VHH binders against a4x776. Designs and how they scored, part 6

Target 1, 306 residues: a4x776
Amino acid sequence: MSTSMSVARSLPGGPVAEQILAEVAQEVTQLRAAGVTPALATVLVGDDDASVGYIRIKQRQAVQLGFASPHVRLPASASQADLQAVVTQLSADTSVHGVLVQHPVPPHLDFDRAMQALDPEKDVDGMHPVNLGRLALGLPGPTPCTPAGIEALLAYHEVPVAGREVVVLGRGATLGRPLAMVLAQKRPTANAAVTVVHTGVPDWPRYTRRAEIVVAAAGVPGLVRPEHLRPGAVVVNGGVRYAGRRLLPDVDESCATVAGAMTPRVGGVGPTTVAMLFRNAVRAARRTRSSRTPVRLPDSGAPAGR

## First folded at step 22 (VHH)

Design v22
Fold by OpenDDE, fold request of step 23:
Formats: structure tokens, sequence, C-alpha cells
Structure v22 (fold): chain B 306 residues (1-306), chain A 126 residues (1-126)
């Protein structure tokens, strides 16, 4: 009986991103027709080649989607106060709807502190403490991009999540923690039984071997191996590192021999993250329009004097 | 309300010098970068110089490098522009602007600042 080593079904993020971006473009068009030009501001500190490249890509994509793309460049020698001042300036600009500060910033700057100066309504990354609080409380607001992308990816590929046992590997602030909250939400594309494992759980494979869905969010190359998986499990690689230009995934490629479905090494969660950024931006612009419509408080109908 | 009031403009001969001042009010001056922008007749606005909130960093347009010096006194809420070796090409309305320059793509906007003053006229003519 030749055990035909069934290769895991691929879960590419590209088609997911394309769908989301198409929706975003439609919304942008609608807003423009209504007299609102959605604008996504970008802030770059320094002249790191990689950062410059990323900003250019984002700006081009923004324009292609119909966004205005305001940009501020700070020198590498900029102070913490300078960065915060720019963030405050963009927050106060009524023509700006979303703000992205390119990470990383120079080492002498505190990125998190600067982001606290940002209007939470303009947080397109979804990582502002206020928005993470909203997420934790199940309130509406910008969702962290990578977690939102993972949810969308699973939904697009018709992977059942609701009621499923999901293990998240890693508890980082940017992925593992917010992802656990996202997947636990009371929505048809979430509502999972979520377990978070981390460096404090020495026998973490005990949990992943039971999991129907494993999301790697540790940022440790090759951490997840076939022996850590339930046969037929869905495997999502969210954690990535780079060696130069080479992407180093948390999930070893050999996992495809055991997994039922798996994100590819390249073109998995990454594209969806970017798409979610633009979704947050257009939604921010839409919210701004709604707040300008004076809620005509219903005229307190004077009680007809009897 | 934010107010920026420029002064120190005038007519000067080529090679002359002027010192512009901008009195700022209605915001925490020391918390914001400040800039000078100019508009020559028939041209769009041109960025001239920026100084960081603390004054530790300054930048200049290539056209004014070595001739103009931006400075600030945070205790006096005042921005300055020392202009030396003035040229006819420097003739413009000079604006004090709050914040860093925002450059725009995919918009009818090209460049903006948080707030602009009314400007002071500088005319360099023989």
Amino acid sequence: as target 1 above (306 residues)
Amino acid sequence: QVQLVESGGGMVQPGGSLRLSCAASGFTFSSYAMSWVRRAPGKGPEWVSTISSSGSYTSYADSVKGRFTISRDNAKNTLYLQMNSLKPEDTALYYCAKGYEITWTGSTKTRTFDYWGQGTQVTVSS
C-alpha cells in the first residue's frame, strides 16, 4: 500500500489580498464620489534602503487604490520629540485619514512611544493601545493587520475556524497576542478555541499535535516540524525572519507532508497584512465622513399639550 | 488659535542681507518643527528651510544652502531666517510654517504644512 504522501493543500495569501484590495478600491471610489479623498500618510525616519523601498511600494499601492498619499521624511538624526510632533501633526490634519509610521525607526527613537501620540482613529496598523483595548473588549475599531489577514486567509480558503482547536505559537505583541484575541471573537470566521503556547510551555508540541489549526507566530525559523503536527492539520506561518532577502519561516517546509493545508513559504500571510492596512485606512476615512454628518438629534417632539 | 506673524521683509540690493522673524502663538511652539516656505511670482510654493523642535537639526533647500540660516528661540516663541548674499531669484513672499513639510502624491495637493502665516515680502532688486 503505497502511502501516497499527500502534499498539503497550499493556502496562498495573494488571492486573498487581491480580493480585499479590490473591495478597498471600490470603497475609495465611493468616498471620492461623495467628496472625500481618502488619504494614507506615511512617515519615514532615516534613509535605510529597505525602509525607503517599502515606503515607495506602499505609496504606489495607495495611489493605485485611489488614495492620496501624503508623506513625511525625517532625518535619521531626528529626536523623539520630532517624531512625535510629526505624528501629532498628521493626527490633527483633517485631510489625513490614516497614518503609517514605517518600522523600524532609528535605535535612539522609541517607536511605541511615538505611536501613542497617534489618533487611534487614524491607526491603520491597528496596534495602538486603544485599538488593542477595543479588540479585547469586542468593540469596533481598526484590527491588527497580520491577525486580520490570517483570519481572512482562513476564511477565503474555507478553512473552518469556529469551534475549532487553534494553537498559536508565540505571544508577541504584534502577532501572537492580538491573533489569539481576533480568533476568539464571536464571528463566523473566528469563534475558535484558542490556546497560546510560548517559551514558558516546554512541552508545547503536546498542544500542537492536538490542534486542528496551528498558527506559528514565534519568529523562530524552523520551529514547527512535522512531528509537532496532527496529521491533516491546517498550518499558518505568521512568524518570519529574514537573512538578507531570504525569508526564514517558522514552519519547516517538510510540514507539508503531514499537514492537510499550509501557507506557502513565500506569498502566505504577508500579502494579506498589506491588504489589511489599506482596509483599515479606507474604513478610517469612512468613519470621518459619518462623524461630520450632524446627527440631527430627533427633534424632541414637544408633547402635544393636552 | 494658531497664529504665525512674519516680519522683517523688505527691499534689498543683490548681495544684501535680511533677517526674517516669525512670532508664533496659540500652540506649544517648542514641541513643533518650524519651516520657511517662499512663493515667487508666478511660481508654486518652494520649501526653504526647516528646523527641528529643539533646534538641534536644520535643513535647507539647495538653492539657499550656505546663504540662509534658520534658527529659533523657544523661550520667545520666535522663528528666524537670516538671509545673506541675497539674489534676485530670492524675491518672494516668505511664509512661516508650522511643522514638517508634507509632500503629496495622488492628490491635487503637492505640499502642505500644518499652518502658514500671511507672509512677508522680500524683494531683491538693483
Scores: ipSAE 0.546, ipTM 0.780, lowest interface PAE 0.5, mean pLDDT 91
Fold by ESMFold2, last read:
Structure v22 (fold): chain B 306 residues (1-306), chain A 126 residues (1-126)
Amino acid sequence: as target 1 above (306 residues)
Amino acid sequence: QVQLVESGGGMVQPGGSLRLSCAASGFTFSSYAMSWVRRAPGKGPEWVSTISSSGSYTSYADSVKGRFTISRDNAKNTLYLQMNSLKPEDTALYYCAKGYEITWTGSTKTRTFDYWGQGTQVTVSS
């Protein structure tokens, strides 16, 4: 047998997601006991098999956690006006606390334009421009799910972040940019020196080689290799791509021979993203209760006749 | 200030026709989908039909497909339901509703729509 070699500590996201969802379930129970039924609405346009599957999983999880799960289905041929009308309807409904429009939508529809019609308080993805502005200003609001999941993952595994050099490799609107803002926040689980680099920076490896924590957020399979890391670095696979059912992370698995800790290829950041969706949703319901007296709403059917 | 006022109900023989109207005010009618819902005596509410804001998409309950036609006139802020080949089972109080039907699970109460009218009675009998 060969001599054993050092291997990076694993940072699985499954246990993190389970803890978050347990906390969400407790909050839902508390809200229901106080007369508030948290409701996460989902909108699906068309019949794309992957999107239908994602919606079903989210609906089952919502019910298991104790959420009411309102759903609106539109045909693939729906107009932009039709999609925006659904978003406006759900935004105005005071019994609905969170709204998720399943992406992708058919190509004739503008997803981003539809999401701008959504009430920022109901934006469970945390990607509405108002909520990104709140994040930038350090104001309360829904946080983008994957960035929030990464912060929670690092905290769960007791990875020191405050005062540390963190490099985010990638500058996308859904992960790299908001993650930099999240990890720079003034709190024990963040408070980092954050640098954002990307493939347009000629010698981006000089930044990742000095970093204590590297988060790969580029969506480029195998981009981060062992020579790009300082020994003992913490490495997080934030961005992934699929070839069919096979998950293709940005971080090459061989980085485990140099890193001190690393998220696994399967079961890393991904599970935390879904958990953070429900955390945003239950917090939205809690904010509604704490900010005002509940308004009486009509029942979901026609006027009652008992 | 949303108001929905249904009209056009009445008595009709089986096989007959009626046209229901719904006058809408207090909101931008052309921006919202509209629906018809009915409640038969001693029964709960039943979704009948929905039309999208532009009119490009319509949907119907199985029980009325091929017999009922939903339409709208956005210039007049009016929703219509043309009901043909009427059956005794169609006897109900018909409501105009703002928005798409929402399918609820995980709740002791269900919500299907934002706002309702007061209804117009349709009675199908010999």
Scores: ipSAE 0.433, ipTM 0.674, lowest interface PAE 1.5, mean pLDDT 87
Fold by OpenDDE, look of step 22:
Structure v22 (fold): chain B 306 residues (1-306), chain A 126 residues (1-126)
Amino acid sequence: as target 1 above (306 residues)
Amino acid sequence: QVQLVESGGGMVQPGGSLRLSCAASGFTFSSYAMSWVRRAPGKGPEWVSTISSSGSYTSYADSVKGRFTISRDNAKNTLYLQMNSLKPEDTALYYCAKGYEITWTGSTKTRTFDYWGQGTQVTVSS
């Protein structure tokens, strides 16, 4: 009996990103037709090659989608006040709808403090404390990009999430924590039973071995192995480290021998994260337009005099 | 209300020098980078120089590098531009601008600042 080692179904993020970006492009076109040019501002501090490259990609994509792309470059020697001043300026600019501060910033700067100066309505990364609070409360607002991307990825590939046992491996502020909140939301593409495991859980594999869906969000290369998974489980690699240009996933590739479905090493969650950034940006622009539309108070229909 | 008032412009011969000043009010001057921008006749705005809020960082357009010096006095809420070795091509209306330059792509906008002054005329002519 040739045990045909069933290779896990691949869950690529590229097609998901393409669909989302197409939707974004359409929305941008509609806004432009309505006299609103969506603008996504980017802020780069320093000249780190990787950061420069990322910003360029984002700017190009922004323009391709029909965004205006305002950009501010600060020197690596910029002060905390300088960075905050730029963020404040962009927040105050009515022609700017979204603002992305490229992470990381130079070590002498406090990124989180600078982000507090950002208008939460213009937070396209979805990581502003106010927006995380909104997420926690189930209120509308920008959703963190990577968590939103993961939800979209699962939905696109028709992976059932609602009512399923999902284990998030990692509790980082940028992925694990917000992802747990996202997947717990009362939506058809969420509404999961979510468990968060982390370094404080000595036998974390006991949870992942039960999970129908495992999302690796730890940032530890090779952390998730086949013995940690339920056969047939869906495995999403959200945690990524780089060794130079080489992507080091949290999920070992051998997991494909046990998993029913798994994101690829390259082209999984990453593309969807970028797409969600632009979705947040266009939605920010749309919100700005709606706030300018005078709420026509319903005409108090004068009772027809008998 | 933010106000930026430029002064110190005038007519000079090639090779001459001028010092421009910008008096700022209506905001915490020391908290913001400041810039000089100029507009020559028939041309769009050209960025000239920027200085950080603390004055620790300065940058210049290639066209003025080595000739112009930007400085500030935060106690006096004043921005300065020392212009040396002036050339006819430096003839322009010079504006004081609040904040870092925002460069735009995918828009009709190319360069924007938070606020601009009214400008001071600099004419370099023999």
Scores: ipSAE 0.616, ipTM 0.817, lowest interface PAE 0.5, mean pLDDT 92
Fold by ESMFold2, last read:
Structure v22 (fold): chain B 306 residues (1-306), chain A 126 residues (1-126)
Amino acid sequence: as target 1 above (306 residues)
Amino acid sequence: QVQLVESGGGMVQPGGSLRLSCAASGFTFSSYAMSWVRRAPGKGPEWVSTISSSGSYTSYADSVKGRFTISRDNAKNTLYLQMNSLKPEDTALYYCAKGYEITWTGSTKTRTFDYWGQGTQVTVSS
């Protein structure tokens, strides 16, 4: 009989995302009743099939949640000045509360430079340097979506975090670094002892083998193996790579035989990232409560400005 | 201050041609895409055409494709619209606008631009 074997509890992100999006929809309804239509603007450069698909999904989700969905399509040949002008225009538009530029942009364009023109209050990704500074200081602001999603996922599944040893494996700007800051915050869903390690640390398994919670954020398929975990650890796979359409997570699935709980390969952290995008957007709309109308062609032909 | 001044409108018979101009000032014209938008009597605004900052990319509404040609002269800060094979349904007030159109869904708004001119009237009479 196999009494010494156990299989990790699954930590799916779908139910977490559904709860967050239901709360977002309620907030949107309340704002619209108060005369504010939350608006999430999207910008697409070029017509790459994958990027077009991602934008259409986001537009449908925004409208279903009750957001207005302003959109700008730029040709692949658009200049840096064109892209920055669109970001500046949307940043200044009081009827627009969040702005998302679909990444990647064509190679001749500098995405990061364009995003410097964005008002940090409209940064739904939560990656603007001002918002990362707010996070570091414990000030309110949009939070990076995947780190916020991981905190919410752990809270939803009632995984104790406060006072626990958490190891973040990976130090990227989009996940590993901001996640360490998120989980160290002074609140019941965080308040952890956080250690960041990475593949440049020769004996990084020494740290993960002692951790109660391991978040894999390295982007190296199969990096985390069962021998790298203490029995009963909670394992969150935040980092993935694709081979074609195949999702290749950092955490090998065999880790489920050692871990106490683990996010699934598909339907783990990803859905929460999308939900947090809309949470940032509705919160941005709540902060402004603006009813200003964007400039339109006048019916009378009289000039108008911003 | 951004200023866009349209000219070249007038009355023309069906099948005729007109060339519209838009003089731009108050910004670095060569750095921005430019658009033409029209408003027919009793109708809302309709995007007509867009040209990229360098002029290397042009785009047209289906209703004008093959008949209208957008162009620009960055040395003269001027946008043009050559309109051929004009039809009565082309009758409208034509505006030049800075940038690309913003399309709205889930709102009462339909199309917006940051800056536009006063317009120039084109009338195609039978």
Scores: ipSAE 0.446, ipTM 0.699, lowest interface PAE 1.7, mean pLDDT 87

Design v22
Fold by ESMFold2, fold request of step 23:
Structure v22 (fold): chain B 306 residues (1-306), chain A 126 residues (1-126)
Amino acid sequence: as target 1 above (306 residues)
Amino acid sequence: QVQLVESGGGMVQPGGSLRLSCAASGFTFSSYAMSWVRRAPGKGPEWVSTISSSGSYTSYADSVKGRFTISRDNAKNTLYLQMNSLKPEDTALYYCAKGYEITWTGSTKTRTFDYWGQGTQVTVSS
């Protein structure tokens, strides 16, 4: 009784991710029936056991959804030119629709420079400068995964966003900045009055205390506390850190006593980020079909002239 | 149009040597990694060796390590494979391939390269 009467409604991301992945699987089935096999390529530099494991999980998920999963490995000693050549190779391959370079890369490599060689249409992370420019202009393109996940999470749980006061706490390139652009778009799941604040604003709590929706995107564990919220606010844990395997979100769990709705510490935004990766990938494959004659993928597996 | 033409194959006795060449045209050779792949009779393709575009990185299959040396001459657009201490199990059709091997899962493809040559036969027999 007391959890329903005195604590925020939970906004879990797992059900949101499941719905999105079910829709992705349906789209993959339609594309395959039309002779198009969606393909998400992965690139790994080095052979660290954790990174190999992440790649295998992504490959398994891709295959379960009906994607082909092309993969390229490079040694840890690979040069910047070698990495950029792989990205160029995959970008030019018409049978590949999305490309993901496993981060982090070894420290002698510039990840951002390598990714600029990628065709923006294959950028499943949605972080290529061209795609961020498209987002800013309201043009079609892959959206950064976590911001897209947050919009979908709010929509799934029927949190009103249009016309509401939203405060984004944090201004990073991967979440805070693109999220502000996403939630300001003219559509029913967005159309918000968005304010971006950060720890460099001495009295940032005066903004969050007036907000109907607060998205914590600073990556500072426990930064948002109950006194920083108006009663009944919707609170989203966008920023996290880990202590070992323990997830440390920006929003202190005690905020649940003041908030009207809140994402949980575990199983909040994170699952939606992964789902949005595959949504960007299947949309990339659909764009290829829509812009030209449907392509049958994969072909025989033998090169020309054999 | 990309063209890869292998040469230098032939028949040799065990312990012998051969040097394979691959003449490349139709692309900026120095911008791409290059690979050697072989197909033994009745077997699927086996990756042999890869050299990066700059030549800063080379790699070899365990079965040929220490016996084969991949090299490239970017001024002549030519890839080489020096094959020493040849064994009967090295008998295969050897192909020059552009780029890194792409390994496919969830597809009828299993391994692909951008482009493959027509191949040159190496036969090691007493």
Scores: ipSAE 0.458, ipTM 0.707, lowest interface PAE 1.5, mean pLDDT 87
Fold by OpenDDE, last read:
Structure v22 (fold): chain B 306 residues (1-306), chain A 126 residues (1-126)
Amino acid sequence: as target 1 above (306 residues)
Amino acid sequence: QVQLVESGGGMVQPGGSLRLSCAASGFTFSSYAMSWVRRAPGKGPEWVSTISSSGSYTSYADSVKGRFTISRDNAKNTLYLQMNSLKPEDTALYYCAKGYEITWTGSTKTRTFDYWGQGTQVTVSS
């Protein structure tokens, strides 16, 4: 009996990102036509080549989408006060709709503290405490980019999520925790039964072997193996590390022999995260327009004198 | 309301010196970086210099590096620009600006600051 090693269906993020970015571009065009130029500000502290390159890519993409791209560069020696001042300045600028502070910042700076100075309405990363609170409460606001991207990726590939058992492996503030909240939301593309497993759960494979969907969010290369999966499960690699230029996924490639569907090693969740950043930005710009539209009070029709 | 009032401009001969001052009010001066920007006749605004909120960091345009010195007195809410070895090319309206420079791409804007003063005229002529 030739055990036809069924290769998992690939779940690439590229097409998802392309779709989202196309939608963003259309929205930007509409806003411009309405006299609003969406602007996504970027802040870079220091001269790290990788960070510089990353910012450049984002700026180019922003411009291609029709955004204005304001940028502030701080020296590596900038103080905490300097960084906070820039964030405050950008928050106060009515021409700026979204603000991204490039991570990481130099070690002597407190990134989280600086982000607290950011207007939550301009938080395009979706990681501001106010926006995480909104997420937890099911209120509208910027959604964390990577979690939003994962939801969109699953939806795009028509992976059923609603009512499904989803295990999130990892409880990091940037991915695992917010993802659990996102996928538990009352939406057709969410509404899942979500379990979060982490280093405090000694037999975490017990949970992943039951899961219809496993999202690896631990940041531990090769953590998820075939023996940890239910045959036919959907596997999303959200946690990644880099060894130089090499992407090290949490999910071992051999999982494709057991999984029904799986994100590729390269071009999975990553592209979708970037797309969600721009989606948050354009939505922020749209919100500012709505607040400026004077509510035309209905003309109090003078009662015809009787 | 944020106010920035520049002073110290004037006419000077090439090689001369001027000291510009900017009196700031309406905000916590010590919490913000400050900058000098200038606009020469027929040209767009040019960044000249920036100083961090604490004064620990300073930066200069290449065109003024070694000749100009930015400083601040946070107790007096005042920004300074010492200009030495002035050249005719330094002739411009000099503005005090609140904050760091924002460089824009994909916009009709190129450079912006949070607030600008009214400017003080510096003319370098023989």
Scores: ipSAE 0.536, ipTM 0.767, lowest interface PAE 0.5, mean pLDDT 91
Fold by ESMFold2, fold request of step 23:
Structure v22 (fold): chain B 306 residues (1-306), chain A 126 residues (1-126)
Amino acid sequence: as target 1 above (306 residues)
Amino acid sequence: QVQLVESGGGMVQPGGSLRLSCAASGFTFSSYAMSWVRRAPGKGPEWVSTISSSGSYTSYADSVKGRFTISRDNAKNTLYLQMNSLKPEDTALYYCAKGYEITWTGSTKTRTFDYWGQGTQVTVSS
């Protein structure tokens, strides 16, 4: 008479973030020993209490990891030209390796324009058009934080990705699109067959029901339900929305009865996103220390030597 | 290539006034905030004032509020500091600096600006 419910293996992000941050701290130590102090600059416009709090948390985290934490504060009345001048100043400062402008900015300012003017090498969010182009081409550069976090989460929990069918549900510029590019890269932690679907596809569940891995990236609470999954699928909560204080993930928690593995509602992808910001920052500092390997045309490009 | 040349310093009695100028070249002046910094004998640099690229935002150290006025003329690529009610404690070498002051933590670094002028001496004494 004893019956048990099968429940998906949990894929928490906390341990993943801890591993990444430990590696970041070690890289910071190595850079400092070589005479390079990694520096993550923060910019705050105005005095909004929540934004002030987020900046202070990031400053403390940076210092705890061994980063220098340069900071610039602008009044709430600052003009677009003032904000862009700060970004220009920090881009030109050779002692600053990464730049973070706290979002949101006051409504009279264009955050995206300011970020597009930033030196792509200092773009710790990985969202500058040049860095998205580098991602698309498989060139080195900062990777968008949440997509990179998801790849690291899957790798940490030993979820096979290479050669697998992955469906990304959602097509946003910050998650769904770049994630598809990340998981298609030629490497052991990626190399997937990736399909992007969205709520504009009338029968998008026919794609998720075939998938070995489903990443929900739509920002639509409860969108993914058990009937949308093949038994044993791996399910990642990439997108969330809040109703007041309540976190409402895209993946309904009952999917745990069908999925083989699933990220938890709390402590899933989110911690990895924060860790990847610091990984982008320390790698930016390393690039100022290290030279890129030159292209070897005689080895790879000589027509007669093919 | 960046060049900042301060002028207008001199000796003045307590309560007197001076106007400092800073001629800027080698960069697009109107795109950058500008600052004044001073160094008293035997002391480290002390931030005095900052003006935004458009001039819409100004800020001052508490020690000079109400006595000093920062201004700029973007057509002439020139930064100014009007200093009134001067005190002996204002005696210092005054530099103009390009940009906003950056506040550093978690570092042995104390640099707050990329580029400084050569400075102009202000001496306030009887």
Scores: ipSAE 0.389, ipTM 0.642, lowest interface PAE 1.8, mean pLDDT 86
Fold by OpenDDE, fold request of step 23:
Structure v22 (fold): chain B 306 residues (1-306), chain A 126 residues (1-126)
Amino acid sequence: as target 1 above (306 residues)
Amino acid sequence: QVQLVESGGGMVQPGGSLRLSCAASGFTFSSYAMSWVRRAPGKGPEWVSTISSSGSYTSYADSVKGRFTISRDNAKNTLYLQMNSLKPEDTALYYCAKGYEITWTGSTKTRTFDYWGQGTQVTVSS
């Protein structure tokens, strides 16, 4: 009896990103027609080639989507005060709707401190403490990009999430923690039973082996293996490291022999993260428009003097 | 309210020198980078120079490099531009600007700053 080793269904992020970006482009067009030019500002500190390249890609994509793309470049020798001043300047500029500070910054600079100077309304990464607080409270605001992308990816591929047991492997501030909050939200594409496992849980495989959905968010290459999964589980690789240009996923490729569905090594969550950045940007622009619409106070109809 | 008041402009002969000043008020001057921008007749604004908040970093447009020197006195809330070896092509209205330059793509805007002064006229003519 040839046990046809059922290969996991692939969950590529590319098509998801394309759909989201198409929606963003449409919304940008609508805003422009309404006299609002969405602008996504970028800040680069230093001349790191990789960072420069990433910024260029984002700027090009922003323009392609119809965004204005304001950019500030600071030298690597810029002070903390300089970086904060730029962030403050961009926050105060009414023509700027979103601000992205390219990470990493030079080691002598405090990125988190600089980000505290950012208007939370213009936080397109969704990582500002105020926005994470909003997320925790179920209030509207920018959503962290990677968690939002994962939700969108699962939804696009019609993976049931609501009421399902989801295990998030990792509790990082940028992925694991916010993802747990996102997937627990009362939405059709979320509303999951979420368990977060981490280095404080020695027998974390006990949890992942029960999970219908496993999201790896640990940043440990090869951490998730077939023996850690329930047969037929959905596996999302959110945690990635790079060795040069080589992507090192948390999820071992052999997991495809056990998983029912799995994100590919390349082109999984990554593309969706970028798309969510632009979604946050255009939504920020839209919010700005709504706040400017004068609430037409109902004309207090003067009572006709009888 | 932020105010930037430029002074020191005038008419000079080619090869001459001028020193521009910008008096800043309404903000913590020492916390912000400052820039000079100029607008020649019939042209768009051109970035000239920037100095960091502490003065430790300076940058110049290629067109003025080696001839112009930007400096600041944070105790006096004043920005300076020493212009040497002036050329007719340096003729422009010179603006003091708060902050770093924002370069724009995908917009009708090309270059912006947080605040601009009213400008001081520099005319280089034989």
Scores: ipSAE 0.563, ipTM 0.785, lowest interface PAE 0.5, mean pLDDT 91

